# VHH binders against o26223, part 278

Target 1, 191 residues: o26223
Amino acid sequence: MKLLWTSQHIKVTVHIDGKVSKMDVLEAIKTRRSIRKYQDREVPEELIDKILDAAMCGPSAVDERPWHFIVVRNREMLEKIPEVHPYGAMVKDAPVAIIVCCDSSLEKIPGFWVQDCSIASQNILLAAHSLGLGAVWTGVYPLEDRVEGIRRLFSIPEHVIPFSVIPLGYPAENPGTRDLFDPDRIHLEKW
Below, E stands for the ipSAE of ESMFold2; O stands for the ipSAE of OpenDDE; V2 stands for 0.75 times the mean of E and O plus 0.25 times the DockQ between their complexes.

## First folded at step 17 (VHH)

Design YA16 (framework vhh_7nfr_2; at its last look DockQ between E and O 0.73; V2 from the best seeds 0.00; counts 0 for: pae E 6.4 > 2)
Fold by ESMFold2, look of step 17:
Structure YA16 (fold): chain B 191 residues (1-191), chain A 124 residues (1-124)
Amino acid sequence: as target 1 above (191 residues)
Amino acid sequence: QVQLQESGGGLVQPGGSLRLSCAASGFTFWEKWMSWVRQAPGEGREWVSSISYSGGWTEYADSVKGRFTIARDNVKNTLYLLMDSLKSDDTAVYYCAKHKYSSFPETQDEFDYWGQGTQVTVSS
């Protein structure tokens, strides 16, 4: 694409020889798997930008959008995450991780931030998958010891709550797809 | 029923070495950060060293850095402190402490269980 947009910023997109690969949204939802093994390959900042753009497109309670994101690429910091998060061992092997946080000062309806940040976290997983990356959601909230561990490690202020840590990278495994539809979970008109 | 029992203290000459042990029971040891804290006569408690779940992250007070080594054995549920190049200032009761949080301590309130302590005396 040979388009030039100018206001205060110049945005240039060039489409030389490749087709943009697209994944149908239903396919992305059905085929996304937790990926815990990653190639030794950098994830371009441009892909992280697209993923975070997608994360922020999620609905939120009364449009409160309470989320903030910490992008972690520093090897020493990535290696320290498992030491405050015992089930986050794969983070040390990821080229990048995203920490999804709630800024409680943005809440308009108390307590719905958990749903809001869950939506943002799932959008991160789907967007990463659609871009050829693998990711996994590792839970932080509501485990008090892990919340405090992550908060201190990243100097997160008291009113900000770390919700999840999402390591991501080009996948080095393929766990395959699953058929999880269960009609017994569907209730018509009442329970 | 959390129990922490220190051992290995004693009387040592300046420049000597000691190895402290802390036997832990009544909790899932491999999930918890652990620390050593000491208290000299007539003084408050002083944080000495901390170690993460796996042992992959250790920190030391400036006063002991380079002389003390913290370690853990998650199979035997035991915390260790190897003390080298001991000085008279190291004379104290040494306590094994369990962290409340998965982090380095900011205050003493972050240790929810303590051992009985073991006396280390460096002769002057």
Scores: ipSAE 0.106, ipTM 0.582, lowest interface PAE 6.4, mean pLDDT 88
Fold by OpenDDE, look of step 17:
Structure YA16 (fold): chain B 191 residues (1-191), chain A 124 residues (1-124)
Amino acid sequence: as target 1 above (191 residues)
Amino acid sequence: QVQLQESGGGLVQPGGSLRLSCAASGFTFWEKWMSWVRQAPGEGREWVSSISYSGGWTEYADSVKGRFTIARDNVKNTLYLLMDSLKSDDTAVYYCAKHKYSSFPETQDEFDYWGQGTQVTVSS
């Protein structure tokens, strides 16, 4: 395991030889953080494929699987995304971004597509983390200005709704871990 | 409440210059695209220029390209239009407009708020 020193001397565990140590599910969930700084390093297509495979493994309402994914590597497009997404500044620094979309024509029950695409988006984050990548969920839906911004930028059809933009890359930061467990949010048998 | 207030209009000779300002309040200014739209007497509204939230992306109508510059100061919540080489045909009321969407406008319905406008008159 060669420790690649980022310019900020942040110890990022980079698996040498493409062998990403397998995280167990709980470890991945507990240690995942939003990463907004990325190395100047390309993400192999194989990793993107694995991430997208994971994205499609989540449940959906009545198995409607309404999700579509736009994989963006074009530098010009990556640089334009922040101009239509005010909180997407980090996208311009990422080697790749995934735009999660809903095809409304695939929706079987109205409204559940938000849950479906959320599950897909979260699986992208977890898979990326487990593979040694950093990612962040930047919300597009339900803000109409962002939805239409992304739609027009990528010529997305009207029946397809952009949901999230997720930049990915090898992490150039380590924000540490958080303990988010709150027993006050747990109610036994009744509120 | 969203407010847009234009200023800087006036009478100028052909070839002259003006700087319009639009003071914005009542919303997070830096999160929204902004445009200038003008209306000449007896004419419909004409899109002039648009700017992205950060100012990194700008577009202009062909009629003003090379002469006008749109800019913004997100700290001051102010939109600007620098107008150079003014022509008689530039005579109009100039409106500041807030975008509904983070994209260049295709129709006038894509603006959700308008200022009261400022008169620009170009005459010898």
Scores: ipSAE 0.762, ipTM 0.887, lowest interface PAE 0.6, mean pLDDT 92
ESMFold2 (binder alone), look of step 17: mean pLDDT 80; pTM 0.815

Design YA17 (framework vhh_7nfr_2; at its last look DockQ between E and O 0.76; V2 from the best seeds 0.00; counts 0 for: pae E 6.6 > 2)
Fold by ESMFold2, look of step 17:
Structure YA17 (fold): chain B 191 residues (1-191), chain A 124 residues (1-124)
Amino acid sequence: as target 1 above (191 residues)
Amino acid sequence: QVQLQESGGGLVQPGGSLRLSCAASGFTFWEKWMSWVRQAPGEGREWVSSISYSGGWTEYADSVKGRFTIARDNVKNTLYLLMDSLKSDDTAVYYCAKHKYSLFPETQDEFDYWGQGTQVTVSS
C-alpha cells in the first residue's frame, strides 16, 4: 500500500523497495533469539560489514566510541575459543565470530565503556537477525579468567579489553517464541 | 574452600607405569584448566602438563612428551596423570595445581591452589 505525504496533519508513508526496511525494528527486537546451531554455510563479508556498521551506530558516553572488533573466520582459532571460554562451546561450530573489544585509550568517561560495548553487542545481534543470520552473545568481561584467555589467544594488548564473543551464522535451529513481558517489573512514578 | 588431594604415587622400577589422581573440591572443576607440576629433591618446581577444562587441549613438557598422558573426569572432579616408561629423572613429588586463568600459565604465580603432593620414586 502507497500513501502520499501531505503537509496538513496527515502522514505520508512511502515504502521503498524492501532493501532499506527488510524487517521492522520492533519485530526484530521481539523475534530475535539466541542461536547456537549454525548451518555449514559461509557468511559473506558484505553481511559482516553491514553488521559492524550497525554496531558502530550505537550511542556512546560523550561520543567516546571505544569499540574495536575482531572478525574471526579461521577454523583453528574458532575451535580454540571454547577451550578458554567455558560457555562458548557453540563457537567452534560457527562460520564466523565477532569479538567486541574496548580500547581504553579512547575512554573519555571511566567505566562507561561497558555500556558502550553492550550497546554495540546488542546491535550486532539485531543486525544479524535482520539479515537472516542467528547469533548469540557469550560473555567475556568482567570474568577475569575469560578476559585473560581471549586476550592471550588473540594477542589483544593490555589496554584493550575483550568484552564479548558473538558467534554467528545461518541458523540451524528455530527456538520457539517466548512471551517475556512481565507487568510486575513496571513501576509508575516510584518503585 | 578449594582442596586438591593427590594420590597414586609409589616406588616403581625403570620402565614401569603409575597413574596419579587428584581429587578436587571447592570450585567448579569443569570451568578450570588444571596442571601437574613436579619437584625433584633439591630442585625447583617443574611444570609437567596442563589440560583445558574440556580436555580438548593438552600440553606437555618436552621431558615427558610421549610418555605421560594428562586426563580429567569432570563428573568425578578428578585430574589424572598416566605415567608410562618411567625413568630415574621422573623421581619427584607430583602436585596438581589449579589455574587462576582459563589458559596456559606463563608463571608459577598463575596457579592459585596446590595439592599436598604425592611421591613418585623410580629406582632399581
Scores: ipSAE 0.080, ipTM 0.548, lowest interface PAE 6.6, mean pLDDT 87
Fold by OpenDDE, look of step 17:
Structure YA17 (fold): chain B 191 residues (1-191), chain A 124 residues (1-124)
Amino acid sequence: as target 1 above (191 residues)
Amino acid sequence: QVQLQESGGGLVQPGGSLRLSCAASGFTFWEKWMSWVRQAPGEGREWVSSISYSGGWTEYADSVKGRFTIARDNVKNTLYLLMDSLKSDDTAVYYCAKHKYSLFPETQDEFDYWGQGTQVTVSS
């Protein structure tokens, strides 16, 4: 019995009528893809606010909430980011990027800020997707060349660590869905 | 192991031109900023030019601006310095240098690897 995996084309029905169809959380998680091509369309500030709100809703170690966000819309700066991030080429094509940073002075327990900023970054991706935007996580930390590049480009203080650069925009590609479930990675009670 | 090997130096008359090359190996060349640095006899190291990994961003010392052109071929893993209108003051050992960070160096310690250098002599 060939289980015909009917590629259910999850028709992300981008309802043209401006009503952002509400995705449930599992749908958002399962259907999210990295988007690296964007329409020539501005992202409303309201959507960025919602995304940033979501970014700040994640848990953090002992509630340290060490994250800061730089919202970049300036075209010149967006074009400069790829010059200090070798995998950030798509940023120049995005109408906006969010740089997730850690303020080390807010860290209560050493090392957990990576988890905190990862959660924030993932929430940005999920929120963007749920709002009909495309985004991609471009890693900055822990690569020192990228960290210092972004730091200096944006005049970020030494105690603040750039963690990720996330370009956002209305998607101009549809990579489709990917099934990443692997039962071999699940162990019951013991390894 | 990271290797940088400069070539193309030599003796040239004032007003002449040279093309330096730096062959890079042992790292992902296109992911790194590169620079040329020179050292004249009895002098310290002087930054000459830098280039981003894509080549989209270049900078030059004032002493060489308008005369020198930095370029790179990421397929060939090679850095270049085109030197035109050479002057006696351009006489130095020219080094290819790999950046530690993805931006212009603020200090010399931000270069993590250096070539052996190639001698450029401008003399009448």
Scores: ipSAE 0.811, ipTM 0.904, lowest interface PAE 0.6, mean pLDDT 92
ESMFold2 (binder alone), look of step 17: mean pLDDT 81; pTM 0.821

Design YA18 (framework vhh_7nfr_2; at its last look DockQ between E and O 0.89; V2 from the best seeds 0.00; counts 0 for: pae E 6.7 > 2)
Fold by OpenDDE, look of step 17:
Structure YA18 (fold): chain B 191 residues (1-191), chain A 124 residues (1-124)
Amino acid sequence: as target 1 above (191 residues)
Amino acid sequence: QVQLQESGGGLVQPGGSLRLSCAASGFTFWEKWMSWVRQAPGEGREWVSSISYSGGWTEYADSVKGRFTIARDNVKNTLYLLMDSLKSDDTAVYYCAKHKYSMFPETQDEFDYWGQGTQVTVSS
C-alpha cells in the first residue's frame, strides 16, 4: 500500500515579477500555517506597514482599539526574545518580529482587550500569509512569567500588557495544509 | 508540588572550590528561570546568580563575578553553581530559587519557590 503522499504543492506562486498574487480571504484563512523557519532575507518595510494596517482593521469592544505594536528588527533584541520566551526559539531566526501589546488605559470595558489583541494578532498572521510571508503566533499573555519577561526586555510600561510575539519572514518551510473542519463541533438550534 | 533540593555544600578552605546542585521537580524546569541566593549569618538574602531557561543568558553579583558559574541541565532538571576561589565572605546558606518571571529578579518577591538551602563554610 503505497502511501501516495499527495504533496498538495500549495503553489505559493511567488510570481517572479514581484507581484504578490492576491489571495482571497478564504484561501488565506484555509491555507495559513504557522511558519517557524525563515529565509535569510529581509522583509521590506512596505510589507510590514501593510501587515500593521491589517492588524488595526479588526473590530474591538466599543471601538476601544487598545492595541500597540512594537516592530523589532534589531538582531540583538531578536536574539534575546527566546531567552524570556521559552517557546520563542524561532524568533532569533526571523528578520523581524511584531510584539502585540494592549494599552490598558485605552480599555473601555474590562477584559475584552484579550479578544481585541487576538483579532489583531490573527490579522497579522493572515496578512503576512497573503503577502507571501510566514509567521507564527507565540503566546505571551496570560502567562505572567512571559509577560514580565517581554515587558522588562523592551521596557514596556506597567499599564501596557504584552500579548503576543509574532516573528515574520519569508518561509523556509512548507508544512502543507490541513483540514480542521469538524462537523461534530456544529450544533443546529440546540446543543 | 514544586520541590527544590540543594546539595554539594560543605567546609572548604579559602581558595577552594565547590559545586552545588539543585534538583528540581513538580514543574516544567526548562520553562523557568532559576537563581542562586545566599544568606550569611546575621545578614539578609543576597542574590548570587541567575540563568535563563535555556542557559543562554546568565548574570552574576559583582561579589562573585569571575569566580562562580551558574549552569543548568534541563534533561536532568538540575541547576548548578560552580564556585571557585572561595573566600571567607562566601560563607552562607545557598538557596536555589525558582523565578516567577522570565527575567532577572529586581526583588526577592520575584521568587515563588525556594529550596531548603545548603551550607557553605569557607574557613581556614
Scores: ipSAE 0.776, ipTM 0.893, lowest interface PAE 0.6, mean pLDDT 92
Fold by ESMFold2, look of step 17:
Parts: C-alpha cells; structure tokens; sequence
Structure YA18 (fold): chain B 191 residues (1-191), chain A 124 residues (1-124)
C-alpha cells in the first residue's frame, strides 16, 4: 500500500525493485501529460534506447522512415537551446533532450515527412511516460527562426530539418488527468 | 509594422560613458535575438554585439570586449548598449537590428529590420 499510494498520487506507473509495471496502451495515451519540471536525476542510456526504438516503430508515408534523432545530455548545449527556442525554457532544467529531425534525402513522397516526424515525436512522449519519465514536445518546424537556430546550434546540415525538441526526465510535477472527449468533434458520414 | 528607434547618442570625451537605448515594437521582442551594429563615416557597417532573446547569451566584437555591455528589458521591449571607456575609434552611427534568425547572422541580409541610428561622437 505504501508504494501504491505514492505511485497513484505522483506517477502514472509503479516501479517495484527496478521493474516497470505493465501499462495498457489506452491508459498511457489518456494519462500522458506534458511535464516541464524534472528531478535532478540522470536518465539511464538504456531508457533512451527504449524510447528511440519506440520512436522508430511509427508508421511513415510509403515506409520512408525519414527521421533522425539527436540526443543531447551536455549541460552547456541544453542551456543554449532556450536561447534559440523561446518556448523551450524548461529544456535547461532537463537531464536530456531529444531533437527529432527529418533527413530529406530519405523522403520517398514529398511533404509527408512532417506527419512522419510527428508520429515519431508522439511515440517518444508515450514511451517516456510508460517508463516513468515525463516529457514535453516543443515545436521547432515550421517556424523558420527556430529551425535555423537549432540547425546552427547543433551543426545540422542543410538537407536535414529539425522538427521538434523534446526535453525529458523523471517528473517533479503532477498536473493530473484530464477528460478531453468532445462528441461535437465527431461527424458521422459527412461534416 | 516593425519599428526600432535608437536614442542616447551624443558627444562625449575619450574615457567617457554613454547608454544607448532601442525601443522596439511591431513584433514579439522577447522571441528574437537583437544586435547593435555601427557605421563610421565612409565605412561599411560593423557588427558590435548580439544578445539572445532572454539575455543569457551575449557576444561582442573584439574591439569592444570589456568596455561595452549589451542588455535587454523584455518587459519594456527595449535593447541597451552600455558603453564605457569610449575611444575616438568608437565614433559612429549606432543601429539596433533585429535578427531574422535566432543566432548569429552569416551576412548583413540576416538582419531583417534596422533602426534609424543614433550618432555617437567621441572627441576632445
């Protein structure tokens, strides 16, 4: 009961002896919240590997899989991201961030890479949540000044497009669960 | 419409100090890098200093390091240049400039808006 009370009030998952409890996929989707405050605690490389594996499992247009990922742990670089991304203030407080990029040389059908990278980004958020981590998607593309700022900061070549920056870490906040279902958004047969 | 208006220039003796201001409007000031650029008579424009949108990252030309301080007030939408230990070589029109991008420009055309400038004259 001790552990369950703690996990039910603070986290969406319960960690017993280093083992992660199973989380139903619908539960993960409904309970994931944007987390912008993180504990001063490192995220093991093994968890990042699992998150990126999940990111790459997403579908893509004609199976083009155009994504690349930059894992940022260097403190100085994390502190510079908010200076080129005005809505990324929480990144300097995160132990790690993942930059989702499109390699345009991998496109098989033009223009669908945005959808592809959005799917990968959402999978990162869900995988992080299932592992007891909190994350938030901060937008880069299509804002040209953010794209160029991130590109220059990380020496990203011209044919690669930074799409999103996702800081993550063990959560230090609990914003609670929301009920967002709105039947007025559902249209049967036509608009 | 983007507007940048410099003020605070004037005549000062060598070794003196001045504080330049640039009032900004028509864009989201706290989302943009800003710079000071100067132009002496008959010369091209010379980059002086840049500041990130929050002020956490500043850069200076070697000619002004240790003497000038760039600052910003994102509540008042104002960019500043605090100029100390002024030399005759600092005589120029000083412009504030808005970056097109969030980092240092590679060329002058990466500043998309400029002010009208304020004259700084250092002479005995």
Amino acid sequence: as target 1 above (191 residues)
Amino acid sequence: QVQLQESGGGLVQPGGSLRLSCAASGFTFWEKWMSWVRQAPGEGREWVSSISYSGGWTEYADSVKGRFTIARDNVKNTLYLLMDSLKSDDTAVYYCAKHKYSMFPETQDEFDYWGQGTQVTVSS
Scores: ipSAE 0.090, ipTM 0.568, lowest interface PAE 6.7, mean pLDDT 87
ESMFold2 (binder alone), look of step 17: mean pLDDT 80; pTM 0.817

Design YA19 (framework vhh_7nfr_2; at its last look DockQ between E and O 0.09; V2 from the best seeds 0.00; counts 0 for: pae E 17.4 > 2, placed apart)
Fold by OpenDDE, look of step 17:
Formats: C-alpha cells, structure tokens, sequence
Structure YA19 (fold): chain B 191 residues (1-191), chain A 124 residues (1-124)
C-alpha cells in the first residue's frame, strides 16, 4: 500500500511494501497488550499475510500443524460475532478478525491441538503488535456455546474446531505498561 | 507537557554523515510512533522517515532510502536519524514529530507535536 498525501506544505509518501518487522522478540513480548479499540482504518492485506505467516511458524506436536485461519473482513459477519461470543464485543469495531481453528483430522496426537492453536494465536498477537497493530485474544474453545456459535456462523465443518477469535486493527488505545513478573511463580529444581 | 528537542545538526560536506537526536518527554515514548520531517529553504515540509514502537517497522522517503536510518531508544526516550552519504539536497531543518496514532502518516494532522528543529547544511 502506498500512502501519499499533500497538505499545504507537508508531503508524505509512505510505501508499505511488505517490510518485515524487526522488533526485538523480548520487547514484543513485554510490551504487547490486549487492544480492544481500533481506528476506523483498514488493515492492509500485506500485514495480514505477515501475521498469518507468523502464526504458522510456531511449533506443533510432532509437527502436526493442525491450524486453519478464517480471515473475516465482512462488516456484517464481524457484527454478528458478538451475538455468539459474549466477550467479543470489540470484534464489531475491528476492521478484521482472524478465527483460529483446528482441523481435527490433522491431529497426530490427541489433545495437543490446543497447545498448537494457542501458539499460533499468540504469534498472531505478537506479530500484530510488532507491525504496529493492536489485537486481543478472545477465547472460543473450550466453551461449547461459543464453539457452536462460531461454527454455525461461519459454516465450519464438524471436524474443525474454532479455537479463538482475534480482532485486530490499528490501535485506538494505549493500555500502558504491565509488570507481570512474579518471582513466587518460579521454583528452582523442585516445587 | 510533551516536549521534543532535536540536536545533532550542523555543517557537513557532501558525502558526510550526521546523527540527529530527538529527546522526548511528557509522554510514554514507546507508545508512540515517531517521524522525521524536513523543510528545505523555500520548500514545503517533506516527510523523511517514520518508525513504529520499537523500531520493528520503519519507512523512508524515496529520496533518503538507503542513506538514512531511523532508530529509537525507548529506554532513553530518544529518536535518532542516522544520515549517511549526505547530499546538498539534504540541506534542511529537520524536525522530530510525534504521531497521534500508531500508524504511518496519511495526513498532516496525524502529527500532534513537533520539535523546534535542527539545521542540517550540506555544502562543499
């Protein structure tokens, strides 16, 4: 995407040609926050591609890679998601959402798909953040009502399990810093 | 109060290098995208470069691509512009600009604060 504006004496030409984020990984992790407010601005496809690429780079049990992704930009569909996802209210305000799903037919070891899809979901969040976007993980699985709601809404096959809905967009809030380090959660050698 | 203070400008010969700095205060620096904008004598302001939160995403004007590098130190609350292979056409006042939003600028209004600028003169 090429952004050009000329207003009075200021000329800005920005070329977004798919540059890869160079954010330090620890910085990305430490500074990431859930973002639930978004600008009225479309997210370029190139950024979504990069995010999805990152989502697929995580490890999975015995490399089963069971994940599928539904990219939702349709305004009507985005507005319907909160109807079946009570904690997904912000989805209606996002320009795009990614639904992370598991294809159970791809599982090699039962149960590890939750870890796999969690990793994919987290990578989406980190990638989004590194690219200057905001996102939030809204859990679908394991809540049956949410799972079935999303399934029906998007006509997801029975063997495919919706796992998370991740709205994302250019952030319209700054939640600030958060210190989550707790030394009491660290045990040396034994509990 | 938001403050941006540029430094590092000066007189250099063509082919020379400079490093500009912008000291930021009065806001959470790492939460904001930052840009450099320059204004040459008799010309309008020209966008030079922008940088995301931690520098993971940078963009440059075509005129400076390959020669300039934007960077930031979020611990020091400082924005940098490394300028190499300077040309006479790079002569301008360079301004540090704070973004309102976490995005590359699409409009002039997306800059809410500006520094006073630092003069860069490239001349033989």
Amino acid sequence: as target 1 above (191 residues)
Amino acid sequence: QVQLQESGGGLVQPGGSLRLSCAASGFTFWEKWMSWVRQAPGEGREWVSSISYSGGWTEYADSVKGRFTIARDNVKNTLYLLMDSLKSDDTAVYYCAKHKYSEFPETQDEFDYWGQGTQVTVSS
Scores: ipSAE 0.000, ipTM 0.265, lowest interface PAE 11.8, mean pLDDT 88
Fold by ESMFold2, look of step 17:
Parts: C-alpha cells; structure tokens; sequence
Structure YA19 (fold): chain B 191 residues (1-191), chain A 124 residues (1-124)
C-alpha cells in the first residue's frame, strides 16, 4: 500500500485465556456508553459465557475472587426488578441481566470486595461492548433498600451481597462517543 | 469457510455517487473489524477505510476523507462504502477485507481474507 496506516490512538491486542481480543482495548474503553434501550433480540448463551469469563479475569484483593453472578432471562423476574430497584427501570426491557454478587465467605481482606466486584462489573460492560452488546451498570450496594430488595427477589443468602444489576442486549440507541479527558484532574508528584 | 462478496460497482461520471456492499459469511461478522481496500490498474493496493466491530470507530485514508463513508449492518452481515464526489483517481477494484485481529490494521498483512472485488470506473 502507498498510504501509511494511521491511528489516533494506541492499539493493543489483549489476550484472554490465550485468545486474541477482537477489539482494541482503548477503543472499547472510549466508545463504551451506557445503553438503556435494547432490540427485541435474544442474547446467545455463548456471549454471556464470554462476558462472565471476562468478568472473572479481573484482579482482586489477594486473589480473593469473591464474585458470583446470577444470570436472569426470565421475563417475570426482569419485570419485578424495578419494583425494588427504582433506577433499574430499563431492566424490564432487556433480554438478560447479570447480577454481580459478593460471597462474603470468600473475603480475605474485609471491605475490598467492593473494589473486586466493581472491577468485575466494569469488565462485564467492556466485554459486552466488544461483543456488539450494550449494557449499563445499575447500582445496588450500598443502598440498603436495593440490597435487601434484590436479595429477597432472587433468594440470595444472607452472606451474599448483591452489588450491581447489569441489563444487556443488542443496542437500540447510539449515544455517540465522548471526549471526557480533563487535564485538570492530573496531579504531578503531589496533589 | 469465510466468504466476502462485493457488489455495487459500475461506471459513473465525475462527481457521481456509488454505494458498495460486501456480503459476509463463514465467520462471526460482528466480532471483526472490516476494511475497504482498492487497487487501480497497474498499482499496488491502497487502504481506503476501516470500521470497528460496533461501528463506533472509523478511519479513512486522507484521499477519501469527507467523500466516502464506511458503515456496517451487523444484522445483515454486510459492510458498506458510500462514495460521493467521485473522481477519476477513484477508479479501481474495491475489495472488502476482514481483519485478522480485532484492532486497527497497521499493514495489509493484518487482513486474513479478501473478497473478489468490484470494479468502480469514473470516466471523465
């Protein structure tokens, strides 16, 4: 070719379990948007498996890996989530949702499970995006009414803490790409 | 087996418009970056445009910026190139190309499959 290939962004190939990623990591991070409108189209089980594999690849405090995931496809259950989770209204319209939970019996360092489950949740969002899906993180923990409502709805045991509900599906909206870089947030050597 | 079939080429006058399509099969289309590459008679292949698996990232060669638009339909497994303001220098065989990896290609050896091509001729 006579023209040089160009990219305005650094590209890396991400290897997960020996497999080559189909999306540039920086592209995934920069183009992922919260998607709250979904096509009337099922998400294949294989894609959910890939997303959960990615979720479990995150680092965790002392490798404690405290996460558990509930995959929800049942329409009646999805429709009940807004009754206990008011900012989860879009969940009833999603073909599937993933509930990220902490099993406190797996904690090795108290309280770091929040960081661990946050990492898993973000990996779910990025993996879904890389597979052509849209998703949004809806917060459950630390809001007590949401935690207890979700726990009751899904029969989650006392020692397991629901952290987030992530509805996902093929997108029915395109909010576009953002430029959120703010150099005023960068501090060299000290505050 | 991977199949890429281009269509929509033809003879157009300068300033005209044309829409190329590439029907894809034999792989999971929405998992891959896709590109258009062209080859004029007696010349090497020239990269034209690339699009990420979601369509959220597009890149264009300087020679076509503002005139060409790459798009994809992941439901129909089809890649498109909308060509406006065509010039005689755009005369070429246009190929649909599948990226080997899911990232912006740095060289032509990042493509593992190519279509048969569709001829675009812009006569002055």
Amino acid sequence: as target 1 above (191 residues)
Amino acid sequence: QVQLQESGGGLVQPGGSLRLSCAASGFTFWEKWMSWVRQAPGEGREWVSSISYSGGWTEYADSVKGRFTIARDNVKNTLYLLMDSLKSDDTAVYYCAKHKYSEFPETQDEFDYWGQGTQVTVSS
Scores: ipSAE 0.000, ipTM 0.109, lowest interface PAE 17.4, mean pLDDT 84
ESMFold2 (binder alone), look of step 17: mean pLDDT 80; pTM 0.813

Design YA2 (framework vhh_7nfr_2; at its last look DockQ between E and O 0.88; V2 from the best seeds 0.00; counts 0 for: pae E 3.8 > 2, grease 24.5 > 24.2)
Fold by OpenDDE, look of step 17:
Structure YA2 (fold): chain B 191 residues (1-191), chain A 124 residues (1-124)
Amino acid sequence: as target 1 above (191 residues)
Amino acid sequence: QVQLQESGGGLVQPGGSLRLSCAASGFTFWEKWMSWVRQAPGEGREWVSSISYSGGWYEYADSVKGRFTIARDNVKNTLYLLMDSLKSDDTAVYYCAKHKYSAFPETQDEFDYWGQGTQVTVSS
């Protein structure tokens, strides 16, 4: 059953008047925070495309690129996600969520898919932040209760493993920045 | 250690009501789906009802729909089954069961822990 993407052209007039100041990569990394409160504002498809493009630019083991992405905008589904993810309460308030999955049939080396999907998930967070959106990584794998919950909710086949659920939207909070640098975690030449 | 302890069973006349409770301990109760399952004498286990960890999603077997109400109190770590309009066919041992998955059960193997059960007898 071909999911007919009915392109409802929601003309989100992104008043681009705001110079989305090009955030450099270090700034994006350092200033990114988990955002769990969102404005009642739709996220343009163009931004989701850019985020997904970024998600697919990360490295993967032997270039296996095992990731798939489910983009969820349906309100009913967004409201159901918190029922199968005990730490996904904020998803119901987001205009959109991305579910990162691994297709195990694409895996070339066992176990590295976790790293691959982690990189993809992190790139989603960074890209979202650089575009003026807020997002949060809600872990699904490796907890079997969440994995199976998400699987059944979205009818994900057995060979595909849901990894993370990432709600995103225009931020309605500002948690501020943190300094997480810890020199005690740095070892020179030896432990 | 995970513990589930059912209570509230007993003898009731047809048309009567009972309230079952299941006290849970040894795990984070609010993070898990819960179910009631019953077993009549000489019969297999029958799924009765399930509820999501938040209580926002629940379902019932057709045999009890409209008569039974599943609920939970995550502060008290307690699962409930309100049983109204009881029938003789509702006579069974009622078990509280913890889910392995955040989903409605497809098989009995999707429960990882069970209570000892509480006897419900509906008889005139």
Scores: ipSAE 0.841, ipTM 0.925, lowest interface PAE 0.5, mean pLDDT 93
Fold by ESMFold2, look of step 17:
Structure YA2 (fold): chain B 191 residues (1-191), chain A 124 residues (1-124)
Amino acid sequence: as target 1 above (191 residues)
Amino acid sequence: QVQLQESGGGLVQPGGSLRLSCAASGFTFWEKWMSWVRQAPGEGREWVSSISYSGGWYEYADSVKGRFTIARDNVKNTLYLLMDSLKSDDTAVYYCAKHKYSAFPETQDEFDYWGQGTQVTVSS
C-alpha cells in the first residue's frame, strides 16, 4: 500500500497489480451474521474509511443525508459504553465501534431519519463483512435511557440523536449462515 | 407500580456507621441506574451517590467521598449505602431514587421515582 498525503490530509491508496477476491452482494447479504467476539487485532483506519464511505452511499428521504458517525477507539471509552447500554457488553472487547447518529437539523421530512440511519447502519454491517470484519448492531434509539446515556458519554449535542452503536473487529467466532426465507411472508397483489 | 422502600436509618454517634437499604419492585432493577439523595433540615435535596446498573461505574459527592460506599444487589433488587465515619453534617433524610437515564444526574428532575426516605441522625 502507498499512502499519499495532500495539504487537506486526504488518504490516497493505490492498488498495483493485485487480485481482488470479490463477494457478490447477494452472498454478502445472505452470509452476514452478528459477530460479538473479536480477535485482539487492530482494525486499520483505511478499512474504517471504506466502511464509512459505504455507510454514506445509502438512500435517504429527499436526499436529506442526516447521518453523522463517531469512531471510537479509545479503550476507556469503549469500556464505558456497556455501563450505559445494558446489552452492549461485547463493545468492551471490540477494537473499534462506530456510533451512528442523526443530526436533526438536517431533517427535511420529520421522522424519516430512522429509516435513513437504519440504511447507513446496515451498510456498515455489509461493508465490514465484505472486508473480512465482523460487526453487530446494538440498538440505542428509541430507548430514551440509552439515547441520553450515550449522548452524555460522548458529549453529543441535544439536536443530535445517537441511533446505534456498532462494535466491529476481525471475528473470533463463526456462527454459520441461516436459511430464513419464508414464503408465507409474501403476499401477491394484496394481503 | 414502581416502589422504593428505604430502611436502616437511625440515631448514631459521630464516627459511627450505618447501612441503608432500598428494596425495589415494579421495574427491571438491573437495567436502571440508581442514586441516594439526602435532605438536611431546612435545606434542599442534595445528591449523594449514583451507581450504574451493573455496579461498575459510580460517583460520590465530595462531602461523602471516602466515607460512604454505594452498592447494589441485582439478585435481591436492593440498593445499599454503607456509611462510615459519620459526622453531624450527615444528618438528613436519605432517599433512594431511580434514574430516568443511564447517566449521572444533572438535575433532580432526572429521577422519575423516589422512596419515602429514612432518617439518619448523627448526634453525640
Scores: ipSAE 0.344, ipTM 0.734, lowest interface PAE 3.8, mean pLDDT 90
ESMFold2 (binder alone), look of step 17: mean pLDDT 80; pTM 0.816

